# VH-VL binders against Translin-1 (tsn1), part 20

Target 1, 220 residues: Translin-1 (tsn1), of Schizosaccharomyces pombe (q9p7v3)
Amino acid sequence: MNKSIFIQLQDQIDKEHSIREKLTAEVDLLDEKLRVLQLLLANCEQNLENQEEILEALEIIKSKTRGLAELASNFPYYKYNGVWDRSIQKVVYLYLLASWTGRLDKSLRPTYSLLSLSEVGQILQVPVFPEESTFHLSIEQYLHAVLSLCSELARQSVNSVISGNYHIPFEALNTIQKVHSSFQVLSLKNDSLRRHFDGLKYDLKRSEDVVYDLRIHKLV
Below, E stands for the ipSAE of ESMFold2; O stands for the ipSAE of OpenDDE; V2 stands for 0.75 times the mean of E and O plus 0.25 times the DockQ between their complexes.

## First folded at step 10 (VH-VL; framework fv_tezepelumab)

Design k3 (from g3 with heavy chain E105Y; at its last look DockQ between E and O 0.05; V2 from the best seeds 0.00; counts 0 for: pae E 8.1 > 2, grease 20.9 > 18.9, placed apart)
Fold by ESMFold2, look of step 10:
Structure k3 (fold): chain C 220 residues (1-220), chain A 123 residues (1-123), chain B 108 residues (1-108)
Amino acid sequence: as target 1 above (220 residues)
Amino acid sequence: QMQLVESGGGVVQPGRSLRLSCAASGFTFSDYAMHWVRQAPGKGLEWVAEIWYDGSNKHYADSVKGRFTITRDNSKNTLNLQMNSLRAEDTAVYYCAREGYDFWYAYYYFDYWGQGTMVTVSS
Amino acid sequence: SYVLTQPPSVSVAPGQTARITCGGNNIGEKDVHWYQQKPGQAPVLVVYYDSDRPSWIPERFSGSNSGNTATLTISRGEAGDEADYYCQVWDSSSDHVVFGGGTKLTVL
């Protein structure tokens, strides 16, 4: 009967597809830069000469994240946030890692601590805790990023022993233990987040094993 | 060769107790969370209980909570299930299962299983 | 408690593709694992995390998961694939592991 209403529905479907394609293209470009920074930070404790590359990658990622934020703010947040959710988690994670390892600035001073969600938002110049559906860093993205940091710290703890930096394993264990304790007070109803948190037991075990091995070999 | 060997099954009357053991070899037992999964004759798989690698956390299916206790002894590479107040519906083959672990955050799947021990509750 | 639904049986001809479904409310938001169990044997993991395969499992086994249905796909079905297949998830609201009821695959 009303062929006009079906034409209007198809036009809306086409518009939504076009929006998703634009957002996905920007996310793909961001993801390429995230892969570069991830590789640089994975080996950073043993290569202080790559700091200029890390700082350049951080600035490119910040610029692309802000560009995505401005593009996405033209559209309903919860309709499209699935397009960038995973990539923004990685942005947050890499900034946490850069701060922890002392690569966020030229000082090369590790913080051995977590940036807060608000601090990450300030550094990236992206909102947190918005009143409405403005593009923002979500609590869930931040919590996933913190858990991913713990996995990377456990991995780097192993490598730092090989490189002779025996301070890193103790700081990694300390951070992982604090995250483990802090998450236990949360009421996590998100299956994905709860599953991610429950896996922290393996990161904790790996980090504990490294510290135990160091103590045994140094005490004997 | 990795092995999980269950023992302690048998025929018991309702209301009695039974203790199952699972001996682990061929892998570092203390690195892994462990589970019990049961299968009634001719039926499907039913999860029973979980214990974390260090014994710090335990979870139970509703059907066994308060009656069954999962424990582990990492010095003996042994997983145990104390089954009290047994009921006819507890009749099953009981498997011990190792929870998978890797760097990629894959959890709550079972990459190795024992061959099971039969528990029959009848009068 | 969360419920997984599987068909009791699936039949395929040799060389054809078998598809075993696992239904659940919003199962696409969960990670689905699949086990093969032959008569008188313990289950064996064949797919985990929806679509990942252990290195010892043939590439003919694959999985997908979206919406309310996860699917185990076995291409080029062989007589040796005859078994019961179980899907499995973890449910955070109950802290429980949940299995489907199982599907008997027949290759004739």
Scores: ipSAE 0.027, ipTM 0.601, lowest interface PAE 8.1, mean pLDDT 88
Fold by OpenDDE, look of step 10:
Structure k3 (fold): chain C 220 residues (1-220), chain A 123 residues (1-123), chain B 108 residues (1-108)
Amino acid sequence: as target 1 above (220 residues)
Amino acid sequence: QMQLVESGGGVVQPGRSLRLSCAASGFTFSDYAMHWVRQAPGKGLEWVAEIWYDGSNKHYADSVKGRFTITRDNSKNTLNLQMNSLRAEDTAVYYCAREGYDFWYAYYYFDYWGQGTMVTVSS
Amino acid sequence: SYVLTQPPSVSVAPGQTARITCGGNNIGEKDVHWYQQKPGQAPVLVVYYDSDRPSWIPERFSGSNSGNTATLTISRGEAGDEADYYCQVWDSSSDHVVFGGGTKLTVL
């Protein structure tokens, strides 16, 4: 068909819009499941009371993420990644948290350890190669997720003390310290990441305070 | 300080079994995935098997699948390889190797190796 | 199965730079690791994740990876560098660790 240049342009605009809508729809579904898992993982206490629900939620999120990956793989990553960046960041975060707390079934890493980007990719069965122009987990998403994890660990450290789980604050502090040290050697060019990293300092302090309080009160 | 020491190698006839062991020290053994890698005389390196940190998952090269079994005892810091139905082509120095790890990547690389133990399968 | 191709041998004069290549389809998208093996010894990791180096490995050892070729570079070659060098990757498709055929480096 011979169309005018403007008609062709409109067609392209419509096509892009359609793609974004499709992607957004998938992301919305994913976000709903992420909320569920977030609530389930709100406490570091490892009681098997809700373990089955957690595993189910993890599998659902995996499935949804893979579905999104498959859909997104048909399009240039750089063009549409804004549609799913935050959601995927949260996916990574929740998997990090699940693994760290020992709630992830057959995790690649021990409890209280940090999954690598590659490991998260392996678990989710999605690519982590930034050089690809298709869907992948990005370094930025991972780094944000790690920082978010640290914040959550600091938060849950306090809660764990209240519940009498005094080992959690130490593990949390250890993880946050390692993350803090690791980030210090990074040359962060992303303003968002730099801001988020600034928050880590506060989390580190919080975590340290919790541990120090435990020691002062001879609870550990 | 970190050390991996293989043992159990020897000369066996085809069809027989042999059990290799690797003793680990100087690091938290239970935090790392472990591997067996072998090298036939005058040949290159060949990956044999992998076991996750807690033994929850195992992988094998096609050449040994169904015949070899990788296990670990984290309480004893030991890695094992049970080799059944041995063949002449299984003749090699067998190395235990620790899988490296960092926050960013977890693609398999081996940061520490044992000295190896020689397995000879011959009639 | 994924295949890594290395030259059987590379020769360099003392003080010169040795380059050992490792070929593979889109290997630039993979993390390549390198091992040094001297006669009668176990392999030693010299480069990992394309260009990272263990702290106990001299800075003379470096790595790069792009396209279909990874390269181990050994600057200021010494007699002690004579060894077999193996590249290695993990293939996600097969979930197998894959080694190159090895390259014998001779320092003349």
Scores: ipSAE 0.046, ipTM 0.673, lowest interface PAE 3.1, mean pLDDT 91
ESMFold2 (binder alone), look of step 10: mean pLDDT 93; pTM 0.955

Design k4 (from g3 with heavy chain D54K, light chain S94E; at its last look DockQ between E and O 0.02; V2 from the best seeds 0.00; counts 0 for: pae E 12.5 > 2, placed apart)
Fold by OpenDDE, look of step 10:
Structure k4 (fold): chain C 220 residues (1-220), chain A 123 residues (1-123), chain B 108 residues (1-108)
Amino acid sequence: as target 1 above (220 residues)
Amino acid sequence: QMQLVESGGGVVQPGRSLRLSCAASGFTFSDYAMHWVRQAPGKGLEWVAEIWYKGSNKHYADSVKGRFTITRDNSKNTLNLQMNSLRAEDTAVYYCAREGYDFWEAYYYFDYWGQGTMVTVSS
Amino acid sequence: SYVLTQPPSVSVAPGQTARITCGGNNIGEKDVHWYQQKPGQAPVLVVYYDSDRPSWIPERFSGSNSGNTATLTISRGEAGDEADYYCQVWDSSEDHVVFGGGTKLTVL
């Protein structure tokens, strides 16, 4: 090309900026919906009082995620994935939580179990192992989401005891133990994941403490 | 070998709708953003709309925004323009044009054009 | 909105060099593309990115762009070069494609 390198660069910067703005706008909309669902799922109680709202929120998030996926698929994935990574991670996290708490269709996965990445992809109708250039749920996003789930389960274990739901801590502990064991066999090369995984030890300890306290006090 | 062929033009009354189509051949259609450009009789070129590779990203000129809808079907190698609420000022030859591709996603030049289809809006 | 300004018409004698200008605010910082349109035909890209040329376009066609003016240069003008010529840019502020008003080139 005969055009000045710097002029070309500026042109590309402008175009990239425009794309990022568009993606950011969609992500912002998604984030708003994620906040709603997060509030709805703040407790592990299977109180069906807000089940309809949860399902509605899940569908909205699914729709927004799919919309983002469609838009993002027009662009190189690894060029722009920074725009949506955290939000998509949260999407996965909330779906994991919803499933774990029995708020999703139980035909997909039993209550108190962990959805796989493939299952989450299926639910959201978003690819998980496509060619690199297309939008997809990444393994890293999933693993972060799982770790976030464990943290939340540890938190909610305490709350469940307060509410008199003494079975939740046991299920939470079981899940966290399984996740912990599973992660130990993974060769994690991502520093962020390693750091996040270190936090899992604390979550595991918290959960164990809750269960032990319940036993000591003969509540279970 | 590369070809763009517009169709769907005709004479319509104001307020009516018309759907234009562009059939693409000789290239991987989904690898290119596509555009509609129109030209009123005896006038210059006016950009109308663009649609990106997979069809989720669309842009419109202000003059047609809210009235026109650009779509594509990559499985059929077709570009479409749904024109609603047509006005006399929409009278033009409508060209489908391929956006040039040069290792970047958004270079805005048109390397290939169809022969156009005439749209006349008159009472 | 960003505006491109072209002269309505340019005349050149056969064998002489025609220059068609396209004015725009700081157009030199933009990518300018040029199209040729003969009567009753669709536009044809003749110059892109200021000075690049499709392989099927004769070397007689060249382009330059600096400051506030882009120029399409057609050397050794031929009768077959008689056409309307349009400059075009992409405006990042509004994310729109902008065409000049067109220049009718007459080869006398």
Scores: ipSAE 0.006, ipTM 0.504, lowest interface PAE 9.9, mean pLDDT 89
Fold by ESMFold2, look of step 10:
Structure k4 (fold): chain C 220 residues (1-220), chain A 123 residues (1-123), chain B 108 residues (1-108)
Amino acid sequence: as target 1 above (220 residues)
Amino acid sequence: QMQLVESGGGVVQPGRSLRLSCAASGFTFSDYAMHWVRQAPGKGLEWVAEIWYKGSNKHYADSVKGRFTITRDNSKNTLNLQMNSLRAEDTAVYYCAREGYDFWEAYYYFDYWGQGTMVTVSS
Amino acid sequence: SYVLTQPPSVSVAPGQTARITCGGNNIGEKDVHWYQQKPGQAPVLVVYYDSDRPSWIPERFSGSNSGNTATLTISRGEAGDEADYYCQVWDSSEDHVVFGGGTKLTVL
């Protein structure tokens, strides 16, 4: 047996471990900031004056995402993308939520709609369909983020009733219905993504129940 | 008390049709996805069909696709299975099953079952 | 299509612990549900999502799922536990619910 081949294999194993450690350290720092923004956006209907904090968190997350992209671009994408996949899904999800709720800029103007994958890529300054296998936002990351947005919108529908904002439940239902219709035309082979999509029926039901309750109690 | 009661089973000739019904009570029927599951004599459980809570989404096992139609009437709390072009291998007890769910997005488990109705296909 | 494999039978002495296995490729990445069926009766859910129990099912019933094997565990087995037991998953690739072949538990 050729021992130099096995020494080269061990060197490769050590190199890959070192690369994963470096990437994981950067992802951990990103994850800290994602937790902050998630908390700010979960309560944003109740606190319209936290916009300065939200904009600051968005800029920090953009900066750290670009830093991760620069580091990751030194290495083969598909070999290491599992290190950041879940965290990048959350970045995309929080930008979708910030846009939908009107927190992406100082206007405080909800869009009640989805940013496209291309628009998220432009905002973050990260490629979405690179010619080479470099760091990019994946279609699967975006689709998971859209579905996570629907779950959060169903949850926030309840809170908006308590605070007296009775049109948010209608906008949430409209968004969830459109996502459901759009996903029905997709051929989803990914087991995790199909499970996530099939659970959308419960987000629909919960959002429908809020709208129905508003109607029968004559609050709209 | 929550109940699922199947009816419409019987003995039929191959190639004929039969319609099963499941009457639901004790829960809000229109909130739940519903399923049919069958069990041939001396055999295990075999999933047959699914219908979502509003009735617009349906899925079928390959063995029944094109022959069986699942429907529901939420105003009457009734689940139905129209079985056309029946074959000997369709002989089974047919159960109506409710898909459970909870706040944490748990689904595709069956938390409540009817007692079943027997379908026998013989010439 | 996805396949679940169960032993056809398991025997235990009264008061002993029964373990019923459900095998599948990477089943640890799926949510496994378990049903009890006594002769002439409908199935009853006993464990769902690998290890959760309906509130009316005694704590003697527990479940685990890792790697290629899910296991239903029944502590302090008694005659009332004699039944067929089925494991079940959902297979997203074909939108199919899949049951195992069933395991007959006897308490001798």
Scores: ipSAE 0.000, ipTM 0.539, lowest interface PAE 12.5, mean pLDDT 87
ESMFold2 (binder alone), look of step 10: mean pLDDT 92; pTM 0.949

Design k5 (from g3 with heavy chain S30R A33T D54K, light chain S93D; at its last look DockQ between E and O 0.03; V2 from the best seeds 0.00; counts 0 for: pae E 13.5 > 2, placed apart)
Fold by ESMFold2, look of step 10:
Structure k5 (fold): chain C 220 residues (1-220), chain A 123 residues (1-123), chain B 108 residues (1-108)
Amino acid sequence: as target 1 above (220 residues)
Amino acid sequence: QMQLVESGGGVVQPGRSLRLSCAASGFTFRDYTMHWVRQAPGKGLEWVAEIWYKGSNKHYADSVKGRFTITRDNSKNTLNLQMNSLRAEDTAVYYCAREGYDFWEAYYYFDYWGQGTMVTVSS
Amino acid sequence: SYVLTQPPSVSVAPGQTARITCGGNNIGEKDVHWYQQKPGQAPVLVVYYDSDRPSWIPERFSGSNSGNTATLTISRGEAGDEADYYCQVWDSDSDHVVFGGGTKLTVL
């Protein structure tokens, strides 16, 4: 048996481990910044003073996302994309949320509107829809992010009543209804995406209940 | 009905300045990214500048960068282009153009155009 | 800087199909938009996102985009279609909007 053959196999195993470790370290740093932004945006209806913190967090996340894209471009995309898939989904989700709430300074859309996948790619300066192995935002990442947005809008709808902003529940319901109708036209063959979509009906119901309660308030 | 009306064009000497305005009506101006596009006599279309609907994001063609400034006033439904250090090659019809969008897709395309205002830079 | 290449002119007989090309490196990965400009008039959007039409544009206008070439197709050409036609993309690398040089369609 030639020892050189097994040394070559071990070298390849070590290379793959090293690549994943390097990518994971960068993703962990991105995830820390995503948690900060998520907390800021979860409270942004109640805390109008945090706009500069939100803008700073958005710029840091954009910078780290582009840094990850450059690092990842040195390696086969589909071999390693699982390392960043959920974190990039969160990046897309938080940009959608920042845009919807009027906190994204560079948004291509007005408040209460949904950025497209292409628009998120433009803002982050990251490609979408490539056929070959290059770093990109995927359709599945975007669709999951849209569904996560709806869950958060339903939660913020409840909290906005406490703060006296009765406009947000109606805008949230409108957005969730449009997403629900649009997804019903899609042929969802992906089990993970289908399970996520099935939960949208609960977000819709929560949002409807908030709007109903506001209407009851005016009938009393 | 929707209208984009450009004004401020005219004849000016090289090195001078002009300010173009575009008055918008019939749509919610503050919701739309706006652009200037120009066309020299007998030539093709050339993109000049963009400004996002909130007014903070601006981009310029290399040929005008540092000389032109795009601005907007959402309270007056007005788009502006300040053109400094004008050159003969800036001679063109200048169009105000609205970037279209729909709920899911908003790539940079122009769904409505004004009729243009002529700028002539000559001695 | 990204470049779009169009033929300077295309001629068709009345009732025939005109095809106007727009060449660019990997243009099939971009969304291509098309504008019609008649003499003395502002441009009018005729096709966007490669193949979609505004509701006021006749179905005889169609578009396709793959590889390095996008194509605007005008079926059953008529005198009213005589105009300059421009393709347009947005280039993410430069953040610039780019137009092709234009194609003059003549219906003879």
Scores: ipSAE 0.006, ipTM 0.460, lowest interface PAE 13.5, mean pLDDT 86
Fold by OpenDDE, look of step 10:
Structure k5 (fold): chain C 220 residues (1-220), chain A 123 residues (1-123), chain B 108 residues (1-108)
Amino acid sequence: as target 1 above (220 residues)
Amino acid sequence: QMQLVESGGGVVQPGRSLRLSCAASGFTFRDYTMHWVRQAPGKGLEWVAEIWYKGSNKHYADSVKGRFTITRDNSKNTLNLQMNSLRAEDTAVYYCAREGYDFWEAYYYFDYWGQGTMVTVSS
Amino acid sequence: SYVLTQPPSVSVAPGQTARITCGGNNIGEKDVHWYQQKPGQAPVLVVYYDSDRPSWIPERFSGSNSGNTATLTISRGEAGDEADYYCQVWDSDSDHVVFGGGTKLTVL
């Protein structure tokens, strides 16, 4: 056995650790901005309230995401993607939500519609479907984000009724139904996605119940 | 099949600038960190600069820091070295070298070298 | 700055074993790489990570590293082995690649 094997391994561990620290630092900054935007998008109300702050937050997140992408592009994707996967998933989710609620300026889709992965990539100016293992928005991140969106739409449907926005539940239901139908044709091999998808069934039922209540009370 | 070919060398006066290029072929260029290493006539090897995969991270030897700029164009499989404020001590054969890679970063050994291009700085 | 020290020259008879040393402070804790450079040619990697060898390099070339000295060993030396040999490390403190001064190997 080569005596230097363990020294070599330690050296690689140290280098990897250093890289992870750098990436984590960027992700932490990104996460701080994500929290701000999440709070701003807590309601699906179609008004211009806090619109300026939302746009600013979106731009900051875009910038931070691009910065992370640039840094991460120097390293093998699948070696370090664990550092940013959740954060990037949240980025995608928030952009989906912003677009769906009509808060995303210059959105590629109309209000109450779902951005594609490619469109999210275009908006964020980060790659999707790369030919090599470099930083990119992954299919898994996107699918998780879509499921998260559905959960949020179900939640906000109830809140919208309370606030007198009776059209939101219908739009939410329509979106969730489409997502549900689409996911059924996917061959999901990822356990995390499977579990998350199971939650979608509950969200669908919840949204259906909200719409049913509105109809029986003749509010719509 | 793998090949690195340097170009752009020549004779220049002190204080002038020169741009070197290295054309890579036979491998996926964007997957490798690239380096410049130089060798003065009759002297040993001296590391000059490195540039990582996408070009975001660069490092320089103290002797050239602030004067030299390493860049790469992955779409053209080219490595470049912009040399400004050249000095007599910059006279050397300049090699482009590929850093070894096997799914780990920063191995810091050079598995392939170009033939080199001569840079002479003389008044 | 980290410094690598090599003897300026080493001579061996054909068929004999050549040993080229590379000295450095605690070099045994670093990964040492070796390059062969023949006159008028570019350097060629012959040993990396102290003792690993590229597949196209003959088994006659081997390396070791311990304490303050790394050693390149060339067994059954032949005329074709005449060249300059350089050791190389990466220094984490300065974040620099460092080469030794080189050793001229003569087979005579």
Scores: ipSAE 0.000, ipTM 0.508, lowest interface PAE 11.9, mean pLDDT 89
ESMFold2 (binder alone), look of step 10: mean pLDDT 92; pTM 0.949

